VH-VL binders against q7z443r523to685. Designs and how they scored, part 24

Target 1, 163 residues: q7z443r523to685
Amino acid sequence: TSLNMSTHQLTITVNVTSLEKSLIVSIDPDSPLLMTLYLGFQYQPNCTHFHLNITLPKDKVWQKDEEYTWVLNPEHLQHGIGTYYITAVLSERQEGAQQTPSLVSVITAVTQCYYWEIHNQTWSSAGCQVGPQSTILRTQCLCNHLTFFASDFFVVPRTVNVE
Below, E stands for the ipSAE of ESMFold2; O stands for the ipSAE of OpenDDE; V2 stands for 0.75 times the mean of E and O plus 0.25 times the DockQ between their complexes.

## First folded at step 9 (VH-VL; framework fv_levilimab)

Design Vd2 (at its last look DockQ between E and O 0.58; V2 from the best seeds 0.00; counts 0 for: pae E 2.9 > 2)
Fold by OpenDDE, look of step 9:
Structure Vd2 (fold): chain C 163 residues (1-163), chain A 122 residues (1-122), chain B 111 residues (1-111)
Amino acid sequence: as target 1 above (163 residues)
Amino acid sequence: QVQLVQSGGGLVQPGGSLRLSCAASGFTFSSYGMSWVRQAPGKGLEWVSGIRSGGSTYYGDSVKGRFTISRDNAKNTVYLQLNSLRAEDTAMYYCAKGYYYGRGSPDYFDYWGQGTLVTVSS
Amino acid sequence: DIQLTQSPSSVSVSVGERVTIDCKSSQSVLYSSKNYLNWYQQKPGQAPQLLIYWASTRESGVPDRFSGSGSGTDFTLTISSLQAEDAAVYYCQQYYSIPYTFGQGTKLEIK
């Protein structure tokens, strides 16, 4: 989904139905753009009221698709099942950046890392966590053990409001 | 105009060390990523290391643990510390400017230094 | 790591002729409708120079006879009408992922 950003902020609404999965948020602008994302639970966050924040693009990435991706692990979503709001506040344009309006693509998905537990003959997520380098295209699994790993992936319905 | 002027390099024995410097001018140095790319005699180009405007560093596998990239924004200079040098490190080393302002990634290179030769030999 | 393979490794062409150099990547370098693939020209005794970025955008000052095309894993650099000053080694380079990598180079000689 592509959105025209003519204002200084946008809000993403995501309904979280599991506290055991990670939420992946991808906000990819058509031109270089600095932004700060604020997470809120059951309220629209801002720069002074939020649970968590991040600045994009990330400073340390290994692949391009990581730059504008925010990985929210279960510990970040510990507030409960329900509606989370993400407010993205745009920073001042830097030299070489395109002028507004600009297109921004927003994708949200949930994922988890699993391994095959031989003894129980079932998939388990115990000891595994979705890593910060995960994106919409790939899942990084960080586990404290060695085994055969897999992941699930689901696109989460969202609402995007441009203010 | 953008300029990258390199210094350092020379002949060194295996196991030795060198420090390369690249002095930048003509652009807002602190806002751009920088990279080092080397070229062995008669061979192709190999990306060695990169540093973002924010200071994050990256290395090729062949030099990890031996080379260190750094920058001094006050001096508009990027450095490459070469330790534990090997014969296969012999090459022309180029500093290169990242293209994009802001992100500061050492992604692709619109300007290059003149190169400095590093020769590792007994 | 992403490997880039160029073809041919070398070619000799007469002035005025069309030249095509291919670059294939071991995995896609396409993301968000942009290809993270560049082309460089290196003349003898000189540092490389940027020719094409985003697979198909010419760097400022690059003659119109140079063009880049392709997407995903297959890319092509084309010189529509070769000039004597185009004798050089050409490299493709990806910056989709770290480590950044180059093709092995294509040496273009003038007949």
Scores: ipSAE 0.651, ipTM 0.870, lowest interface PAE 0.8, mean pLDDT 91
Fold by ESMFold2, look of step 9:
Structure Vd2 (fold): chain C 163 residues (1-163), chain A 122 residues (1-122), chain B 111 residues (1-111)
Amino acid sequence: as target 1 above (163 residues)
Amino acid sequence: QVQLVQSGGGLVQPGGSLRLSCAASGFTFSSYGMSWVRQAPGKGLEWVSGIRSGGSTYYGDSVKGRFTISRDNAKNTVYLQLNSLRAEDTAMYYCAKGYYYGRGSPDYFDYWGQGTLVTVSS
Amino acid sequence: DIQLTQSPSSVSVSVGERVTIDCKSSQSVLYSSKNYLNWYQQKPGQAPQLLIYWASTRESGVPDRFSGSGSGTDFTLTISSLQAEDAAVYYCQQYYSIPYTFGQGTKLEIK
């Protein structure tokens, strides 16, 4: 699961099969690196053509496992079911580090928060969202009601190419 | 050559206020997180507050709601505003540079200022 | 919050001897094969100085006699062949989660 990143870019492909689950993308370098991720649906994104981006490590975090985690909720994935591409590049201002070898671990997973709907005696996700503090280690559930909660978590297949 | 030069501090009565300053040089200030760590006389170290390169702020429970950390990237300076001071806030206050390059959280502290004493007493 | 407990609280040893200082964390500070645990040295009247980061990596300029080991919740700072200048208080610090926390300190005296 580790990749040698001797260039300033890698590409992750993930097949999304549900528009109800959140996608967790964890990029975990062996040394602190500043990077920007670009999301594309059915095309390889770059810094000028993308649907959504994020800069990692995130600025607003409380634990180390949150810093290099991108949480993509269903609202971010409403472009469709199919293949999403994520291009991860070093910051445009990180010129000196692009030639330094670094090992990078990439994990992708899907997760969804559920609660037990007492009146229907079934699990529902209504009123619950996967929160931004979610990681591959834990799912943050943000709910607007009090009841029994649970979440699922599935590691999904992906491919990674390093340039 | 990384340098952190602190100023501010002094004697203040309970309920009073002070602002501590920490002027930085020798590194790209806007790319690093900064923290304040205090040490009461004869006691150990306590992390007080941190500010990430992107501007997010964090506080220890003992100072939350009373202290405010801020940064001015044009002046390469981090500040700690100490309000509603109590006797237990009496300490040497250190500013510290996080090692983490970029917008990450304040990490371990590779460079420290010289310290500024804050004394809260009648 | 993650609590760090150091042992011993104080130690007095002779120049040239080996000393170990332990730090126990209330929660694991291991993530992605890295331990987010530091060691600092503070000499009297001075600010703390970083010795070790990621539990075992020596900061530049730190003498080879300082080494760190351990993983998860149990960590050790080892000082081999003590010198008189090593008299100080030593602190472990976790930077896995906010709020960052320090151990209570270990005072090392040279007899």
Scores: ipSAE 0.347, ipTM 0.728, lowest interface PAE 2.9, mean pLDDT 84
ESMFold2 (binder alone), look of step 9: mean pLDDT 91; pTM 0.936

Design Vd3 (at its last look DockQ between E and O 0.62; V2 from the best seeds 0.00; counts 0 for: pae E 2.8 > 2)
Fold by ESMFold2, look of step 9:
Structure Vd3 (fold): chain C 163 residues (1-163), chain A 122 residues (1-122), chain B 111 residues (1-111)
Amino acid sequence: as target 1 above (163 residues)
Amino acid sequence: QVQLVQSGGGLVQPGGSLRLSCAASGFTFSSYGMSWVRQAPGKGLEWVSGIYSGGSTHYGDSVKGRFTISRDNAKNTVYLQLNSLRAEDTAMYYCAKGYYRGRGSPDYFDYWGQGTLVTVSS
Amino acid sequence: DIQLTQSPSSVSVSVGERVTIDCKSSQSVLYSSKNYLNWYQQKPGQAPQLLIYWASTRESGVPDRFSGSGSGTDFTLTISSLQAEDAAVYYCQQYYSIPYTFGQGTKLEIK
């Protein structure tokens, strides 16, 4: 994962090595920033050319650690194994924002929900999905059954100054 | 010069309904989350409901399913529809503005309306 | 739900003295080096007024004698050199998770 900064933009590069895991992108601004993230597979996206976007902070959350988290499930990453680019466009100004320099930390992680499949004595993901309330600190598993569960997690943190 | 002007309170029977209004001025209303906070006579503060700038809503446990928060960005107004009122809903109701612009949940409340009294009495 | 417990419930103090009000959270309100806890002042017959956000950041226009401290679950509002106009009820409030909750309040009276 790599970061490229320009005036009020940053680029996040993520190498996806599995089509079965979910990607979690967490932005940690030191002040409340409005931003839009654009996803591209094998190209740098912008506001007019992208596969998927999100506006952060999210419209509805139950805890603060969800506000700046983008959960990309395998359905969102269907374009293949390889390099995904995320362009984050940061607000130049917000009402009530302080005029101090802002730091933006970026953490990317991959995760997947597993359960123990008793008959085959293996871990399986069938019937489980990574939910939208997932963060870099926890994985929400949405399953159609009740069994013992586990998840995996890989973190690559980055910190950048946007101004 | 932020101003929140409330209206719509009054006396109502148990099981009745009221709609509270909070008219905003002095800021870009559509960019901010809004909340309702109530205070029963002689009691502390209770967060009742919030609405994000993008329109998503949340409710406190005591009012879920009975109260509905909404906003009209063209009129710079947030509303609280109070249905199936109970005696314990008697309180001063305040509307409050979130501090930061954005689609996230309301952060903290930097400006408050003057309060509107709702009395539920049989 | 996150419950906030304030202490003391009330206090009577002379002008010029220091007052400390504590707020204890049933769960941590710390995330990403920020504590999602506010302090409000409410004078009789008035709406609450924001004093402190993020546990320690003073809202603009709030006198320097008000300060907040603490992290995680334990927070303190301090009023140094108390003024007569500071007589009020003080509330802490968390905005980490829904539903947002307030402490029960601390009534500050001037002797």
Scores: ipSAE 0.312, ipTM 0.679, lowest interface PAE 2.8, mean pLDDT 82
Fold by OpenDDE, look of step 9:
Structure Vd3 (fold): chain C 163 residues (1-163), chain A 122 residues (1-122), chain B 111 residues (1-111)
Amino acid sequence: as target 1 above (163 residues)
Amino acid sequence: QVQLVQSGGGLVQPGGSLRLSCAASGFTFSSYGMSWVRQAPGKGLEWVSGIYSGGSTHYGDSVKGRFTISRDNAKNTVYLQLNSLRAEDTAMYYCAKGYYRGRGSPDYFDYWGQGTLVTVSS
Amino acid sequence: DIQLTQSPSSVSVSVGERVTIDCKSSQSVLYSSKNYLNWYQQKPGQAPQLLIYWASTRESGVPDRFSGSGSGTDFTLTISSLQAEDAAVYYCQQYYSIPYTFGQGTKLEIK
């Protein structure tokens, strides 16, 4: 999904139904932009009222698809099950960016890392977490043990409002 | 105009150390990432290390644990500390400027230094 | 690591002729409709110079006889009408993933 960025901020609404999974938020503009994202639970956050924030693009990445991706782990979503709001406030264009109307692609997904627990013959997420290098294309799993790993991945319905 | 002026380098024995410097001018140094790229004699280009405007660093596998990239924004200078040098480190070393101001990433090389020769030989 | 393979490794062409240099990547460097691939020119005894970025955008000051094309894993640098001053080694470079990597280079000589 792409949005026409005609204003200085947008709001993403995500319904979180699990506190055990990580939320992946991808906000990829068609031209380089600086933006700050603010997370709120059951309210629309702003620069003075928020639970968590991040500035994109990230100041260190291993692949380009990480630059405009925000990984929210369960500890970041500890406020509860319900509606989370993400307000993205645009700062400025990066050098080399055109001044034409910009489109922003927004994708939200949830994921978790699992390993095969041989004793119980089941998949478990114990000792595993989704890493910050995860994107909508791949899941980075950080575990404190070595086993066969897998991940689930689900696109989460969202509402995007341009303000 | 953008200028990158390199210094340092020279002849060193295996296991030795060198420090390369790259002095920048003509642009807001603190807003851009910087990289080091080397070229062995008669060979191609190899990315060695990069540093973001924010100070985050990356290294090629061949130099991890031995080389250190750093920057001094007050002096508009990027450095490469070369430790535990090996014969295969012999090369012309170039500093290169990142392109994008916003990201400050060290991935775009729109300007290059003149190069500094590092020779590792017993 | 992403490996870049150029072809040919060397070529000799007369002035005025068309030249194409190919660069193939071991994996796609395309993301969000942008190809993270650059082309550089290195003349003898000089540092490399940026020619093309984002696979097809010419750097400022680069003659229009230079053009870049391709997407995903296959890229081409084209010189429409070779000039004597174009004798150099040309490199493709990806900056999609760390470590950044270069092709092995293509040496272009003038007949």
Scores: ipSAE 0.738, ipTM 0.891, lowest interface PAE 0.6, mean pLDDT 92
ESMFold2 (binder alone), look of step 9: mean pLDDT 91; pTM 0.930

Design Vd4 (at its last look DockQ between E and O 0.70; V2 from the best seeds 0.67)
Fold by OpenDDE, look of step 21:
Structure Vd4 (fold): chain C 163 residues (1-163), chain A 122 residues (1-122), chain B 111 residues (1-111)
Amino acid sequence: as target 1 above (163 residues)
Amino acid sequence: QVQLVQSGGGLVQPGGSLRLSCAASGFTFSSYGMSWVRQAPGKGLEWVSGIYSGGSTHYGDSVKGRFTISRDNAKNTVYLQLNSLRAEDTAMYYCAKGSYYGRGSPDYFDYWGQGTLVTVSS
Amino acid sequence: DIQLTQSPSSVSVSVGERVTIDCKSSQSVLYSSRNYLNWYQQKPGQAPQLLIYWASTRESGVPDRFSGSGSGTDFTLTISSLQAEDAAVYYCQQYYSIPYTFGQGTKLEIK
């Protein structure tokens, strides 16, 4: 989904229904720009009131699709089940950016890492965490044990307001 | 105009060390990533290392653990410390400017230094 | 690592003729409608110079006869009408993933 950016900020609304899964937020602009994301639970956050923040693009990535991806693990979503708001405040455009209205693609998804628990004959997420290098294209699984791993991935419906 | 002026390098024995410098001018150095790219005699280009504007670093596998990229924004200079040099490290070393402003990822290289020759030989 | 393979490795062409150099990547370097693939020109005794970035955008000062095309894993650098000064080695380079990698180069000679 692409959005026209006519203002200096946008708000993403995500309904979180599980505290056991990680939320992947991808905000990919059509041209390089700096932005700061603020996370809020049951309120719209801003630069002075937020639970967590991140500046994109990330300072260090291994692949380009990581640059504008925010991975929120369960510990970041500990506030409870409900509506989370992410306010993205745009900063300056990088060199080479056109002065035309910019498009921003926003994708939200939830994911978790699982392994096959042989004894219980079930999939388990125990000891596994979604890593910070995860994107909408791939899930990085960080586990404290060695086994066969898998992951689920679901696109989460969201509302994006441009303000 | 953008300028990258390199210094350092020279002849060194295997196991030795060198420090390369690249002095930048003509742009806001602190806002851009920088890279080192080398070229062995008669061979192609090999990316060696990169440093973000924020100081994060990446290395090619062939130099990891031996080379260190760093920057001094106050001096508008990027460095490459070459330790435990091997014969296969013999190459022309180029510093290259990253193209993106801001977070300073060393993406594509729009400006290059003149090159510094490093020769590792006994 | 992403490997880039150029073809041909060398070519000799007369002035005025069309030249195409291909670059194939071992995996896609396309993301969000951007191809993270660049082309460089290196003349003898000189440092490389950027020609094309994002697969098809010419760097400032690059003559119109140079163009880049392709997407995903297959890319092409085209010189529509070769000039004598175009004799050089050309490299493709990806910056989609670390480590950044270059093609092996294509040596273009003038007949």
Scores: ipSAE 0.797, ipTM 0.901, lowest interface PAE 0.5, mean pLDDT 92
Fold by ESMFold2, look of step 9:
Order: structure tokens, then C-alpha cells, then sequence
Structure Vd4 (fold): chain C 163 residues (1-163), chain A 122 residues (1-122), chain B 111 residues (1-111)
């Protein structure tokens, strides 16, 4: 999903239907841009009223696809099942005096890490969490045990509004 | 004009230590990442370590736990502390200017220092 | 780790000829329409110099005879009319993923 950006703000709405999966939010401009994201449950957040925030691009990455990715784990989403709002406040680039990007790609997805519990012959999430290096391209699984692992990944519908 | 001037190389015995320095000029040092890249005699290039403008660091597997990268933005200088040196660490060590993209990523390598030789020999 | 394999390992050619050097990545280095791959030239006794960034963009001051192409996993450096001063070792380098890695190099010699 690409947008023609000419403003300083956009809002993403996402329906969360499971409190067990992590939400992956990718907001990737076609040129370098600094932004701050604010999360709200069932309200549109801003810089003074929000549940959680992050500044993108991240201050340390292991792969370039992590730079504009926000990983929201179940602990961040315990406000409930329903509509989450993300307000992205875009800042003007100061280096190079470039125009704002003409395109922003927004993707949202849910993912969860599982391991095979040999004694019960079933998949379980106990002791495994989705890690901060997760992106729309891959899921990082952080587990406190050595077992066979898997993850799921589902792209979810979202609405993007430009202000 | 961007310049990277290196110092601190030399001959050292196995298990010894050295500290490499790279003094930068001609750009706003605090806004850019920096890296160290080495080249063993007659061999190719190997990325060793990098540091973001904000101070976050990365290391190659062959040096992790033995080498430490740091920066002093007041002195426009990046350092590489080489500890527990081995014969296979013998190389020309280059500092390289990173980018201001992201949060000052230690990549891109548009300007390189002159290199300093580190020789680890008994 | 992303491995970069260059071919050929060495080449000996005459001034004025066209030379191509290939770089194959073990994983895609493409993200958001940008290939995180550079080309460097290292002349004998010198530090490397950046030639091409983002796979195809020439660095300032690099002669037009150098060009880069490719996307994803397959990349090519082309020297369209070789000059004597082009004798060097050429390296591709990815900066998509930590650790950053280089190809093994291609030595270009002038007959």
C-alpha cells in the first residue's frame, strides 16, 4: 500500500482480532525520513496522549528491513481486541533540504512463534516470543529452550488516512 | 575535504593489545557512523566493526569479545581496541566513513583512511 | 551471513576493451526499491575507493566508463572502455545485513 505523501502526519487503523499474536507495522518511505509513531486503543493518539511510542528509523538494526518496522507484542496489545490507531508524525528532512517522499509503503501483519512440544506432541508458544528484529519479511523467535521452532505470518487489513 | 588519518599500528606478540586511532576532518563527524575494515596480506577485505553516530556498535564474529570500537565526538576520533591478539589478526586496518542515513549507520564507506599495519608475530 | 561470490577471480585484458565483473549474493539485498550493494576499486598499495553505491549509482568523480547493474542477488560492474589506470582489484560489498561482507575480489590486469 503506497500513498502520495505531502503532509506531516498519517494515521493507520488496524483491527486486532487476537491477543496472542504480535502486530508488525511497517511504514517505509521511498526516501529517508524521521518519524515518531504513537499507539492508541480505540482513539486516535497524538504526541501527548498515547499508550506507546517509537521513533523510526531505529537506532540500531541488523538488517535494513528492520529500520521502519514496529513490533508490538501481546503485552503491548492487552488493552483489548478491537481497533488500534497509529499516528505517524513525519518530520522534515534537515540534511540535503529534500522534498518529502512521494510514496510511503504501509504493511501490517500478525505473527506468533511456536515450538514443537515433544512430550505432548503439540505446538506451544510457552517460552517463545517474537523478537524486535522481526519484520514483514521474517519473524525472529526468542526462546528460552532449544527445540524445533516455527512461526506463522498473516498480512492483515489496514486503513491509512493522510492529514 | 574529508580526511581520515590513522595511527597506532605496529608489531605485537600473540596475546598482546593495541589501540588504533582514526582522526576525522572535513565533515560533521558526530552525524556519521564509522567502521573498521581489515585486509590480511594478499587477501580480501573483511568488515571488523562499526559504530553508529549515537554510539551503538556491531562486531564481526571473528573479533567479537576481543575488540572494542568507540568514538569521541569532541575529538572527531574513532578507536579500535584490539585485545587478545592472534596471528590471524595480522592485517592492514582501515577506518572508513559511514553514512548519516538512518541514525548514522556505519556502512556505505565513501571515504577510507590510509591504513595502519598490525603484525602479530612471536 | 550474506556471502558474495565474484566472477571471474582475475582477468587480463587490453586497454579499450569492455570488462564485466559479476557479484552474486546468497540472499537478496533489495529492500524498498534500493539494493544495498556497493562496488570498490583498490589500486596497488592504496586504500579502497568507492565506485558505485546502491548497485548502480556512480560516486562523484568516477568516470562514466564504470557502471553498475543488477538487482536482488545478481549484480554486474561494467568497465566499457578500459584504461591503463584501471588495473586494480574490484570488490562488491553488501550492507543489507550485519555483518557487512565483501566479495573475494576480482583482479584486473592490463596486458
Amino acid sequence: as target 1 above (163 residues)
Amino acid sequence: QVQLVQSGGGLVQPGGSLRLSCAASGFTFSSYGMSWVRQAPGKGLEWVSGIYSGGSTHYGDSVKGRFTISRDNAKNTVYLQLNSLRAEDTAMYYCAKGSYYGRGSPDYFDYWGQGTLVTVSS
Amino acid sequence: DIQLTQSPSSVSVSVGERVTIDCKSSQSVLYSSRNYLNWYQQKPGQAPQLLIYWASTRESGVPDRFSGSGSGTDFTLTISSLQAEDAAVYYCQQYYSIPYTFGQGTKLEIK
Scores: ipSAE 0.646, ipTM 0.854, lowest interface PAE 0.9, mean pLDDT 87
ESMFold2 (binder alone), look of step 9: mean pLDDT 92; pTM 0.945
OpenDDE, look of step 9: ipSAE 0.757; ipTM 0.895
ESMFold2, look of step 10: ipSAE 0.437; ipTM 0.748
ESMFold2 (binder alone), look of step 10: mean pLDDT 91; pTM 0.939
OpenDDE, look of step 10: ipSAE 0.764; ipTM 0.895
ESMFold2, look of step 21: ipSAE 0.522; ipTM 0.790
ESMFold2 (binder alone), look of step 21: mean pLDDT 91; pTM 0.941

Design Vd5 (at its last look DockQ between E and O 0.64; V2 from the best seeds 0.58)
Fold by OpenDDE, look of step 9:
Structure Vd5 (fold): chain C 163 residues (1-163), chain A 120 residues (1-120), chain B 111 residues (1-111)
Amino acid sequence: as target 1 above (163 residues)
Amino acid sequence: QVQLVQSGGGLVQPGGSLRLSCAASGFTFSSYGMSWVRQAPGKGLEWVSGIRSGGSTYYGDSVKGRFTISRDNAKNTVYLQLNSLRAEDTAMYYCARDRFGGYYDYFDYWGQGTLVTVSS
Amino acid sequence: DIQLTQSPSSVSVSVGERVTIDCKSSQSVLYSSKNYLNWYQQKPGQAPQLLIYWASTRESGVPDRFSGSGSGTDFTLTISSLQAEDAAVYYCQQYYSIPYTFGQGTKLEIK
């Protein structure tokens, strides 16, 4: 979904139905933007009231599509099942990116890493977590063991409000 | 006008060390990433290392553990510390402004180059 | 790592002629409608200079005779009418994934 950024703030609403999966938030601006994202559970967060925050684009990335991706692991979502709010506050445009208006595409998805547990003949997520380099296009799985790995991936319905 | 002026380099024996410097001017240095690219005599270009505006560092596999990139924003200078030098490290070393951010990713300005020769 | 392969490795062309240089990447360098593929020109005894970025956008000051095209994994640099001063080695470079990588270069000589 593309959003016309005529204001300096947007809110992403995501319904989280599992506390065992990671939430991937991709915010793709049509021009370089500096923004801070704030996470809230059952309330709209702001710069003074939030559970977690991140500044995008990431400074440490290995591929371009990681730049505006926020990976929220289960430990970040342990507040409960329900509605999470992400408020993105735009700071400034990067040099050379003075275009107005700008569009922002937002995609949210949930994922988890699994391995085939031979003894139980089932897929398990034990010892595995979604890595910070995960994006909408790929899942990075970090496990403390070696085996055959797989991942699930689901796009999560969301609402984006422009304020 | 944007300028990148390099210094350092020279002749060194295998196992030796050198420190390269690249002094920047004409732009807000702290807002840009910087990279080092080298070129062996008569060969192509090889990305060696990069440092983002935020301070994150990256290295090519061939130099990991031996080279260290750093920056001093107060001096508008990026450095490359070359340790445990090998014959295959012989090359012209260029610093380049790494215009990183959003869709703007390219080396738009380059230093004049510094020759590093590793020979016994 | 993303490997870039250029073709040809070298070419000799007369002034006024059309020249095309190809660059193929082992992986797509396309993201968000932008190709993170750049072209550099390196003249003898000089540092490389940015020629094209985003696969098809000319850097400021670059003559109109230079153009870039392509998307995904296949890219082409074209010089519509070769000039004597265009003698150089040309490199494609991907900026999508670290480590950043260059093609092996194409040496363009003037007949």
Scores: ipSAE 0.630, ipTM 0.862, lowest interface PAE 0.8, mean pLDDT 91
Fold by ESMFold2, look of step 9:
Structure Vd5 (fold): chain C 163 residues (1-163), chain A 120 residues (1-120), chain B 111 residues (1-111)
Amino acid sequence: as target 1 above (163 residues)
Amino acid sequence: QVQLVQSGGGLVQPGGSLRLSCAASGFTFSSYGMSWVRQAPGKGLEWVSGIRSGGSTYYGDSVKGRFTISRDNAKNTVYLQLNSLRAEDTAMYYCARDRFGGYYDYFDYWGQGTLVTVSS
Amino acid sequence: DIQLTQSPSSVSVSVGERVTIDCKSSQSVLYSSKNYLNWYQQKPGQAPQLLIYWASTRESGVPDRFSGSGSGTDFTLTISSLQAEDAAVYYCQQYYSIPYTFGQGTKLEIK
């Protein structure tokens, strides 16, 4: 669903139940917005208190679906299983000064890369990592081998609050 | 008023080098992406290189490894270093502005063009 | 890489006529309800000028007779009442993925 960002902040709450999967956070504004996302485990983060941040749209992108996507791998989520908060804050340095509401859509999902391990005849994630070009439309798998690959993808519940 | 003023072209021999410049004014240069687009005589347009507001650089397949794009935000200038030039690099080179850091957008302002001729 | 193919390669028409120019993309350029497909006009001896972005949105200062349509892979530029000053080469261009690419161009001539 679409949400109005009529304030300078938006909070996304996601419950993480696995430390082996990557979290995909997609914020899809209807017009270009420069924003910073802050990650907190079991607390609402801000610009001075957070575990990790990112500026969107990302600078290193090759396709449009990558621009407003934050990929949080297991190493980024090492703080634990539980509730993660993401605060999205509009940048003051937006060209063309925008002080009107902007419509944004928020999707959160989890994904993991697998390969077929011939010796054990099973799917394994060892040596494979979800890459930074992953989006809700596709999963980039970065593996140290060239075998058969697959990924899973699950949209997960989240709560979004406007401040 | 937005202006893109180009310089640095000319005649050069195969294997030679040139640096093209594009001086910007009338907008907050550091907030925009910039691209170079070329047009060989009598031919269509080819995107050759781009640089985003955050500094990431990108290249077309025909120029990878030979051309280097850079920017100097203090001088409001984008550069294209042309190395290992070939006859097929002969073209009019345009700089163009990518709106909003090179995202969601299009080339809304273009420089006047700078001719590069590669011949013996 | 995304390839764009324009049709026709050239067209010669009279002032006041309606002209359509097609652009076909080798891959979809649609994301989040926007088509990342632009149209440019290049008059003789000039740099290209933006006409249409997001497939159908007219750039400021572009006359109403220019319109864009289409979605996904198939796009059309329409000039509803041709003027003499519209003689130019028209290019479609995708902004969906790097490397950005242009169509080969359509030359529009006045009879």
Scores: ipSAE 0.483, ipTM 0.791, lowest interface PAE 2.0, mean pLDDT 85
ESMFold2 (binder alone), look of step 9: mean pLDDT 92; pTM 0.941

